VH-VL binders against Peptidoglycan synthesis regulatory protein ReoY 2 (reoY2). Designs and how they scored, part 3

Target 1, 183 residues: Peptidoglycan synthesis regulatory protein ReoY 2 (reoY2), of Halalkalibacterium halodurans (q9k656)
Amino acid sequence: MGKWVSVAEKRQFLKWFLTQQLKRKDAKRILEYLLQHYHLLEQVMFTEEIRGRERTLVISTLQSDEPGFAFYLYRRKIEDPIRALGELQANPADPIYLILHFHGKAQNHQYLQMLDSESREYIKRFKQFQAYKEETDSLIEAVLIENEKKMLLQQIDEALDLKDERRFKDLVKKLQELDRRSS

## First folded at step 6 (VH-VL)

Design t16 (from t1 with heavy chain S101Y; framework fv_pimurutamab)
Fold by ESMFold2-Fast, scan of step 6:
Structure t16 (fold): chain C 183 residues (1-183), chain A 121 residues (1-121), chain B 107 residues (1-107)
Amino acid sequence: as target 1 above (183 residues)
Amino acid sequence: EVQLVESGGGLVQPGGSLRLSCAASGFTVSSNYVHWVRQAPGKGLEWLGVIYSDDSTDYGNEFTSRFTISRDNAKNSLYLQMNSLRAEDTAVYYCATDKYYGSYYGEFDYWGQGTMVTVSS
Amino acid sequence: EIVLTQSPATLSLSPGERATLSCRASQSVSSYIHWYQQKPGQAPRLLIKDASNRATGIPARFSGSGSGTDFTLTISSLEPEDFAVYYCQQYSNWPLTFGGGTKVEIK
């Protein structure tokens, strides 16, 4: 990617990012390692897409819907941050592409400035995708509620067959609460 | 047994400075997030800030310019330096631990007994 | 910052009664809520972590529930030692914030 980003800019942003709560606590160790070893930080490039032929780290905060951690190297996906850290230590001169997922990313001018034009365009598309995903998640939730209702109805039938009055009353209460939640 | 013991509280005049200490025993402060939380008399809990494993810090917006958190891993202790104190800073000050990993963020499973700071003329 | 609103401010009950305490967040915190108990003159004690998981040594009468913006702490049958102030805390966003507390006192 073609945009010049100073080590100082990367350090300043990553220090801020580390004040956010990460989904994977062990991923913080990788970012701290990068901040302590500036020769590695020099190899870091911010991007919004997984690079097929380069090392790509994906780290997400608690508010992101994305997985907390992933490290991509060609056709391999590594989900253990400690294994990823070992690979970074073994090949310190190779480029490191970093994808960060966090709340407010599309409005974070400091982050957007570190991305090239291609990655900034991806953010606009990601926002469109998030709107679609929100609608899809709402539909998925409705399906999950319906499946839970079907399971409760099956269990209610079982309780009736076993003449378990206590269990019957508890299950009916759960079904009523689920009906209220789905409204 | 994990224990945190605060000290250094007392009576100070407005505009004064005070340094609180938090001594840890039964565990190493290195690799742990350690927080400061305060509570004004008869009021609720207020988070002040945290020191991370790398000694970097984060603070609530009200505290960034006047308060500084630091630690001395060799002494297994952390500190809260308070400057330009105001009557509104009168409170019991607690240190509390959160593990860097192996537990949830902001999970205060260990607290000190607290040390009282009174800012009065 | 996320504001946590606890209600009621004071709950007057007798031993043996059920206590239900509410915590509402100004925006979604998913399930990233902890609950603490504080007795007079003592430091807070962690009761429930991540909305519904009891901390080590916490009696079964304490339970937590909720997600998104609405959270509940329930004490199924109050014991004398349960009369205290209870606080919720979120860790979804920095800075960390606490609710104003609910005081459970003897009727």
Scores: ipSAE 0.008, ipTM 0.461, lowest interface PAE 13.2, mean pLDDT 81

Design t19 (from t1 with heavy chain K99L E107A; framework fv_pimurutamab)
Fold by ESMFold2-Fast, scan of step 6:
Structure t19 (fold): chain C 183 residues (1-183), chain A 121 residues (1-121), chain B 107 residues (1-107)
Amino acid sequence: as target 1 above (183 residues)
Amino acid sequence: EVQLVESGGGLVQPGGSLRLSCAASGFTVSSNYVHWVRQAPGKGLEWLGVIYSDDSTDYGNEFTSRFTISRDNAKNSLYLQMNSLRAEDTAVYYCATDLYSGSYYGAFDYWGQGTMVTVSS
Amino acid sequence: EIVLTQSPATLSLSPGERATLSCRASQSVSSYIHWYQQKPGQAPRLLIKDASNRATGIPARFSGSGSGTDFTLTISSLEPEDFAVYYCQQYSNWPLTFGGGTKVEIK
């Protein structure tokens, strides 16, 4: 199937992205280089996954928690934007995968529409996994609280059987604290 | 070998429209980038816009509303549709490509001969 | 947009003399400048790519230099066919822009 993201769309988005403050100012040179060389821009693919067999650029804005810059080629990682630019200049015919991290990315429909099909499926699966994990973690915590409550109730019953008033009072306090925490 | 030939220029009244053609030979327009550049009589060069290999386009800011670049891959040709023409649009119009410029992008190594558009009453 | 200012507007020289043409950018363009030659009635011809790289078939007497905002095209010894108009062009930012040209004319 033909390319569904046009060179003009990539150029427009990257020009907007460059209005944001980057964590690494020298990474701006690489994006400017891509904008100045439209034959390279044609080969740029937006992605969310680091590619082991192709070149992957990772660039982050100041508001992102991600590292400011990384360039991956095979399993090698280059952290110097100047070195990465040199590699792009030396090997202009190879595809370039671009990962951009910025505030509001998950809600930026223009950016999401530019992602390759593999990245769109990966993001969908990742979001589904995170939702499932959060739900599962909540359920596990609820089970742990109930188990702790059952143990406290058993210990309270034992203290009653042994007529240990001090232990009974201490355990009731612990149960009240746990009930408050589970609400 | 590689040639670009513009056609369709002529006299047009202010407010009129005109469509220019650029016929390419020796290379395939669908696999390359082709630009339009104009030059008013006795003046310098002015970049108008480009059509990319995926048919998307970009224009200079003054041209976005009045000019449209398109392509016919079967005829290996490009077109520049010009609307709402003004006296200031009087110029020679060139199509140009950077086909064999090597790694130095935007370096126009092939140009057509140009076609003259005169906008006057 | 980036404005390119070429100076002088006209150079009047004799064959065998050196020609030095200036192109100044309104903001830094790094090395992203191309140079063209245009003769009357003809389309422009690419001379120099990326500030200093001579295009295919261009004689060694043509050379380019400069970076940032200040660029120079030099013709070491003018031949009769070199009397023409010369344009610089930047590709650092969109839209692409050309200078106003320098006319090199015979004395």
Scores: ipSAE 0.014, ipTM 0.566, lowest interface PAE 7.3, mean pLDDT 83

Design t20 (from t1 with heavy chain S31R; framework fv_pimurutamab)
Fold by ESMFold2-Fast, scan of step 6:
Structure t20 (fold): chain C 183 residues (1-183), chain A 121 residues (1-121), chain B 107 residues (1-107)
Amino acid sequence: as target 1 above (183 residues)
Amino acid sequence: EVQLVESGGGLVQPGGSLRLSCAASGFTVSRNYVHWVRQAPGKGLEWLGVIYSDDSTDYGNEFTSRFTISRDNAKNSLYLQMNSLRAEDTAVYYCATDKYSGSYYGEFDYWGQGTMVTVSS
Amino acid sequence: EIVLTQSPATLSLSPGERATLSCRASQSVSSYIHWYQQKPGQAPRLLIKDASNRATGIPARFSGSGSGTDFTLTISSLEPEDFAVYYCQQYSNWPLTFGGGTKVEIK
């Protein structure tokens, strides 16, 4: 069932990614280096999780809220892309895990299909959480609208009791507006 | 000694098909990226596509629907299948390789002699 | 795709003269340019790698320079065997592209 991520597929995606504006422009050199070294690109794996025993590169576009660059090696964090490039050049044989942050990542079919099973599960859970949050926010808004309507109806009753014709007309218009907003 | 030899070129009618071969000797082809590059008479070089060691392929945008690169590691050979040929496909076709071990892709250290494809009525 | 523009299209010179060939990219290719020599009826031969590094067996009279969008191939003193067509090629961006070539011919 599992689809093998080919060198061509990784290259196609990374070439597209390089058209995006990166937070750290010097991080572009690392991706270019990977694209120009077949043996490194062959060992690149897309992931959403920092791997403590493998090299993990984190690169982000300007639209992402994540840090622009980080390189993790044996629990050590390197924040300079040029220094990270030196580490890759010194030890080219080991696998490289690549985490990319960009706008719309959770809805990008090409990216999602390249992720390992654990990363796909993480994204799936994230999507479920976002759906739940949106549903919850929608329910809260509905409750707030209903409460505001209930308050307006109570105020309308009070205006009727007090024979306040002007206030009655004003409140009825507000209730009509709220009904239109709820659709 | 690394050597690439192309074959299979010739005269074809517009709309026809041809399969070109690239035979490798002096090295194991399964370890290399192999590219196809063409050159129309009196014109410049044009990159067509590549096959990687995992047999995945990549092509220039104009070639993706009509051309297919493949490999037969048992015969130490590469192939270029060309379909729906047009007069504009008339060219010498080269296979070229760089060594993936320690080399950047796109460095064409080794070229075949080329094989001529003429698309004409 | 990245377009590489080579100039001049033809360079007419005599043996012993200096040849200077230009290659300009439509956008930055960093140093990711190779140069090739092609003689009539032959396959191209790699001359210069990564803008400035001579390939194995290439004479010292050949040199390359440049970065970004502007690149130059220089032949310090032309030998009879140097009259050929020269192509630049970028590998910075997919797809790989070649320049249109500069023909160095005898005056």
Scores: ipSAE 0.009, ipTM 0.540, lowest interface PAE 8.8, mean pLDDT 83

Design t5 (from q1 with light chain S92D L96Y; framework fv_pimurutamab)
Fold by ESMFold2-Fast, scan of step 6:
Structure t5 (fold): chain C 183 residues (1-183), chain A 121 residues (1-121), chain B 107 residues (1-107)
Amino acid sequence: as target 1 above (183 residues)
Amino acid sequence: EVQLVESGGGLVQPGGSLRLSCAASGFTVSSNYVHWVRQAPGKGLEWLGVIYSDDSTDYGNEFTSRFTISRDNAKNSLYLQMNSLRAEDTAVYYCATDKYSGSYYGEFDYWGQGTMVTVSS
Amino acid sequence: EIVLTQSPATLSLSPGERATLSCRASQSVSSYIHWYQQKPGQAPRLLIKDASNRATGIPARFSGSGSGTDFTLTISSLEPEDFAVYYCQQRDNWPYTFGGGTKVEIK
């Protein structure tokens, strides 16, 4: 069972979603069908995970790296939107789980509010994982810059001792460039 | 027999508010999607909004900020709350529903008689 | 939103004549056009649903046709009670919209 979401909220979000460019043009027909048949829209639950026992519809915008369309029924994957539409028409009373992939999804307050707590936790954990990765990458870069700076300072001192004016000027230039990069 | 009866219309001053009622008989309003449609004198029909069986609502873009649809299941009735009324809101207001409970295809099989709202000073 | 254009605005005809009313959509509505009849002082009455299906109790002289953007309502032989205003409505997309109406009046 998904989170309860009003038909009006689902309709308003899906109308906005249809303004985006979908990877699969014919997948638009399924969303339009749901919007035109409100008894089916009542059965729609937004989720982030493919449900094993329920129908799960996956639709992605052009900007997403996810597959453009997939319809999961039990353990079967259907990639033809027309076949998926036929299944929805045949079984109108069964729940429909909908996964939407689009740019900025993790920051889309409207979308996040329609997700069940399990799906929100999934996005939160994924966001935390990405933040940890970015922090780790940034720390490594900072250490490398600091090590290069120390090396350059040591070489500058050596150039001063040797009275190598050309080398001194070259090293100072490199240090200034490195300082700029660390900004 | 399915019947819808609107009431609550009348004369109201610009900037005023008014609440219309739609009383249903012969079916349970809470299990249906019920719509409000208006018609200005001598003009055509204009769809205003809908209330779904779960009590959520949708409106035409120009009505979202000023109009609210609600229902009272104990009275088998729905309401249209109209705020910040303007001269262009002068119209006959109808409630309308589909023939089948819980199904909606925009087929307005049943209409009320309408209630007249006049916005004038 | 989808705009429906009905033509002509007025048809002046005599009883027994054929009436042909047009409804044109600004974009494709598949077959999702409904037709209503409205008499002075009365609520609209559903005549035809989804382009061509007569509603319950509607006489056979009323017929609808069309798909995509071009739709027609035909009254094969006008009866006195048929002089009224006729509206088309689309249910293909939200919000629902109506045409401006065609008035069928006695010549």
Scores: ipSAE 0.014, ipTM 0.566, lowest interface PAE 7.4, mean pLDDT 84

Design t7 (from t1 with light chain S30D; framework fv_pimurutamab)
Fold by ESMFold2-Fast, scan of step 6:
Structure t7 (fold): chain C 183 residues (1-183), chain A 121 residues (1-121), chain B 107 residues (1-107)
Amino acid sequence: as target 1 above (183 residues)
Amino acid sequence: EVQLVESGGGLVQPGGSLRLSCAASGFTVSSNYVHWVRQAPGKGLEWLGVIYSDDSTDYGNEFTSRFTISRDNAKNSLYLQMNSLRAEDTAVYYCATDKYSGSYYGEFDYWGQGTMVTVSS
Amino acid sequence: EIVLTQSPATLSLSPGERATLSCRASQSVDSYIHWYQQKPGQAPRLLIKDASNRATGIPARFSGSGSGTDFTLTISSLEPEDFAVYYCQQYSNWPLTFGGGTKVEIK
């Protein structure tokens, strides 16, 4: 429901985000369009996972290691922001999932509050894991890796149940990276 | 048929407060963005603020501290609470709503008849 | 905030004449301009949306054009019911703003 993430909160955050240096300068036009068309902004949901069957916009700042721009719809990937904008204009009533990558994202309380519950919980646990990773206690580290792995396995099961191939592949890649990291 | 009906206007002393109502019929206010627009006698239209379907609000800069927009979805009604009123707040106050159905933001398809607020000593 | 300047303030014409109304923005609003008609004692009525698209039920004699900072509302042949005040409005930037209006009056 709109009470936990208001349109005003989304607007304030996106205005701040636009002050950052984007990897793809033309992606700025999409965010500006959303800010100028509040009925579209109402359809925006912040997430950390690509939604294979929904419209998912990925926009990154220069400080992020993530790709600068991508727009996903079903199994299709659009890498031209202007072409993506055309699709948003053609289907204004459909949900828009938005993934933003920027420096300090895991510590940004305003951003975290706007995420869906699954994404919010995952980032919280990942942040805890990163903090513990800096310690010398390898036993504690192993327990935290196990907890993060359990969360990923649950999300993988959900993706399989929903037959979401894109999310499944993305989550499996994250699980493989976690397994590689834990050895 | 979509209709908006404003009420609650009247004569108020400077520094006083007043609450306006906007009753909607033919559509659900919780599904629409609803705006308040005012017009001083013989002058043009001035946008005051909006309430979004999620109950969040935005206002023009000069209105932020004195005016508050709210709604009661059960009564399908919108409210404008006006505080610290001044002579220059004398105007007809309209509520107006966007029509979704593929429209762009800020299309005021539906307007109420307006309610007159006079601020005078 | 974006300032919209409408000209002329008053346009005195006879029925059957062409009316041309101007709206100029202090900065670019792309095509994010709507036009409204207001008759005495009545609320405004949406005429043209997004610079050039007639709203539902609006007669073909009304047309809009322009982009960026310069916009025009044209009434090709004035009917008696067209004598009213016309306002432009932008939604390119917050806050939403209206022009000062152009009064089309009978000569």
Scores: ipSAE 0.007, ipTM 0.511, lowest interface PAE 10.0, mean pLDDT 82

Design t8 (from t1 with light chain S30E D50Y; framework fv_pimurutamab)
Fold by ESMFold2-Fast, scan of step 6:
Structure t8 (fold): chain C 183 residues (1-183), chain A 121 residues (1-121), chain B 107 residues (1-107)
Amino acid sequence: as target 1 above (183 residues)
Amino acid sequence: EVQLVESGGGLVQPGGSLRLSCAASGFTVSSNYVHWVRQAPGKGLEWLGVIYSDDSTDYGNEFTSRFTISRDNAKNSLYLQMNSLRAEDTAVYYCATDKYSGSYYGEFDYWGQGTMVTVSS
Amino acid sequence: EIVLTQSPATLSLSPGERATLSCRASQSVESYIHWYQQKPGQAPRLLIKYASNRATGIPARFSGSGSGTDFTLTISSLEPEDFAVYYCQQYSNWPLTFGGGTKVEIK
């Protein structure tokens, strides 16, 4: 009954995460600190939502489009990892919400199992939106090919009207190339 | 009041196995981090491992393959299973816990009296 | 792992004298150091927690100080019951480690 994340599981995952290249090199110090202090690691909860009334630590790998580092403390945003580390050291008993951004996150079963139910629903919805975006992009490409094809057909008609056999042959070759790309 | 009582120690031959028990009263073991610490005769204290409130465990590097910590909530007891014992494992074994459940660990407010394990032929 | 070095190994003093015990860490442990007292045949007793905070029931003559890598336990005026072995312990880094101990003995 799958909602519980052991301290050992958190440690194993964060060790792996530290093998990735982080956008903010100094954010590595915070994760190393958590790995070395198990009383803090117990307070860590994996999430996909910034918790405005609680401590939320955001760390991203180099491949992510998300900001490299942010620490949210109540209504404040702290962008300096060293200052964030000082706050964690001062208040070790308070919960720490951790958001990690990295390539392949939506397909990483170990990471997904560590999220609460609300965060897992967010990831599921993200996968649905990603699939829709890919389908939408494919439809846009198809429309662009159709429009280019229509333009070529109009130009071919014009070349026929002007009895320009050279231009006609060139345009027919372009239309054949476009038809090959759309198959 | 909180009390911890270790038992199960004795004489064991090298290569043998032994299971130690730590019986708790005055608190529920499933709510606390509980540690095992040992002390060889005339030597200092050595941390062995911990069982967290979620039943996950961590051990010192030298102990991960031979020692296992577990608990039985119905008996309000903690166990240390020791396998492949060596002469170097001869020590008094203590169980220890802190005052608070899950939020802090490493400050050992409560200790048992210890149980002696002797590994000898 | 973090190594804690306690010095001296043995401290020979008379009742009424001041005892100063040192604990040095191989790398920073912040303030995550605890002190224990152990008498022969007894389990250790928590004395000082988080470098400087006396545990419940501990007499005012005991005090702790330090941060980072250098820590001190002070007994302002030794009583007969204070002659014991004292251990420092860190929980800053896994695995948890103890110092080798300092024996305070009567001269």
Scores: ipSAE 0.006, ipTM 0.479, lowest interface PAE 13.2, mean pLDDT 81

Design u1 (from s1 with light chain R91Y; framework fv_pimurutamab)
Fold by ESMFold2-Fast, scan of step 6:
Structure u1 (fold): chain C 183 residues (1-183), chain A 121 residues (1-121), chain B 107 residues (1-107)
Amino acid sequence: as target 1 above (183 residues)
Amino acid sequence: EVQLVESGGGLVQPGGSLRLSCAASGFTVSSNYVHWVRQAPGKGLEWLGVIYSDKSTDYGNEFTSRFTISRDNAKNSLYLQMNSLRAEDTAVYYCATDKYSGSYYGEFDYWGQGTMVTVSS
Amino acid sequence: EIVLTQSPATLSLSPGERATLSCRASQSVSSYIHWYQQKPGQAPRLLIKDASNRATGIPARFSGSGSGTDFTLTISSLEPEDFAVYYCQQYSNWPLTFGGGTKVEIK
């Protein structure tokens, strides 16, 4: 049950992508050019990795934290979309790898279906990593709060033994603040 | 000279099916985008759908469930299968394509003469 | 889908007069508008491509202009053969859409 990405699917997705605001407005010309030329769209492949020997376009929306535009060709990085467009026009028969950065990409089923198998596996692993990181961060925070609470309770006991009323009141305030942080 | 010729139109009853053909001559259609456009009597042009050279298709939303576009490159021909026809499908049906493969997919340099489909009881 | 609104619906003029036809898009289509001419009983004919470029064989009296959402087709001096229906079409977004047409008729 393997999926083949048709020109129709690529066109529909790129039309949607162009409804988003791009960080580099002049990069829009490249995507518009691809949409107008079937032979170029035929050669577009969606990926998440820069290809060392192939043409790789990176285009980002305004809401993305990624750079707005880059074009990689062999050892060169071209940052001017107009120069990149000229290269695509000069070599129309060569493959074009396209990396798109936009808000909600990891949850966009249409986009994920168009990615090559290596990119899909990368995204899957990245999602797993993010889930583990969130779980781990939550556990660490809980442990730190409990350890601080333990320390405060020991100090409160000591203040009681020493009949230090001022210190007792200060420590109780700190314990109440910690209880507020543990929600 | 380049020609597109539609055929297969006629009178059909509501709920019926009809298959239209579009034959290309004077050029090889295999690398062209080919579109179907219809026009109800006295009304404007309505884009129906397209078939790409890779045989994938796009349709206007109102047509996706009832209409299918296909191609046979060996016969240099395109087809429109129409199912569950309604009175509102009464129209002249055109096939249209651009002058050059991959050159602006909506630039209709070549049109057929059209074939009339009448859906009536 | 992008809706194209053509105005006026009918334009009644005499030969030699200037015709100005409007096409407005519901959202920006950049310059991705084509214009077609259709005479009774005939298939449409491509007149102007990409808002302003005359198609092959189209007389100089036909010109197109505009960008974004507002487009104009101008016929500088109407000839008898120019009385026809004119349609604009966008290819910026799928699905492709046509305007409702403007009929240029003899007064």
Scores: ipSAE 0.007, ipTM 0.523, lowest interface PAE 10.3, mean pLDDT 83

Design u10 (from u1 with heavy chain Y100W; framework fv_pimurutamab)
Fold by ESMFold2-Fast, scan of step 6:
Structure u10 (fold): chain C 183 residues (1-183), chain A 121 residues (1-121), chain B 107 residues (1-107)
Amino acid sequence: as target 1 above (183 residues)
Amino acid sequence: EVQLVESGGGLVQPGGSLRLSCAASGFTVSSNYVHWVRQAPGKGLEWLGVIYSDKSTDYGNEFTSRFTISRDNAKNSLYLQMNSLRAEDTAVYYCATDKWSGSYYGEFDYWGQGTMVTVSS
Amino acid sequence: EIVLTQSPATLSLSPGERATLSCRASQSVSSYIHWYQQKPGQAPRLLIKDASNRATGIPARFSGSGSGTDFTLTISSLEPEDFAVYYCQQYSNWPLTFGGGTKVEIK
């Protein structure tokens, strides 16, 4: 299921993660517990998807827009870190999926290396989708600007024909602002 | 009965290399995390590093370039390879382990008797 | 790394007396402290786990307390076999570190 990651690598990353400010201070207790119990750390797998039938911990830093803490198990959501810790202690041999939300995650090569292929593909596809959406939005904006410019040019020609100096000056200023925005 | 026995210590000249062994009996070491701890004569304990069951390792910052921990599960043994030895490496070297399950990180339930390494000209 | 400072370096006491040993951490380690006893020529022995829990087979005269940065090991009434060096160890942060030790010796 998950990618094999050495205990040493998981420990080093989680130690770094704990230097960050977490949204939920009591969620630190769970990560500290994992770091202090090698057998549980062996069961940890990093992921980007909540696993409905498997234990999934979600922990977020203050700079993330994601919830600070959630624990998912068998379509149940547990929001109390102490209850989650009790479940981990009761079933020490079962896999523990961990989702971490923090600033710069998509560019953190150490974190990405620990993700399974499915999770890495998800992040890659999401980046591609965001890039495509941004490009598409830019193209739509460019078309709207070009149409507005065309209309302004027609109105400028009309103002010239009617010798409306005030309207001409106002329309030229609008065209200049539109040209500035498109450059 | 769980027992750890270190061997391979002795006198080495500065700049030399030495490999220590830690042999386990009474249990299968392949599932255990094994640590190396040293103690200079008349001084306190210093943690060197650990080898996990997956063979990955962690070291104290002072040891990362000169010391390597490894394991041979078929021989139920652990090793500490020491290179570029200095006078300050003179110490008794212990291997130590915690229990596979229910033990806390760094809880050293079992220790070997230690093996003395002397670095001198 | 977290530095553990043990005080005093040496305690000179007589059998039957109470011994109080201190361990101070350079930053909070919660309750993640173990205590070890080491007799001359022997390997260390695990004494107290997680600041206050006696290891298996350890006599009731040994007790531990404290949290955060200040920890104490107490021996309520010293027996002859208790004259040894005692070390605290933290496992809150990597790398694992030990205190400098406190030697309990016969006065």
Scores: ipSAE 0.042, ipTM 0.600, lowest interface PAE 6.3, mean pLDDT 84

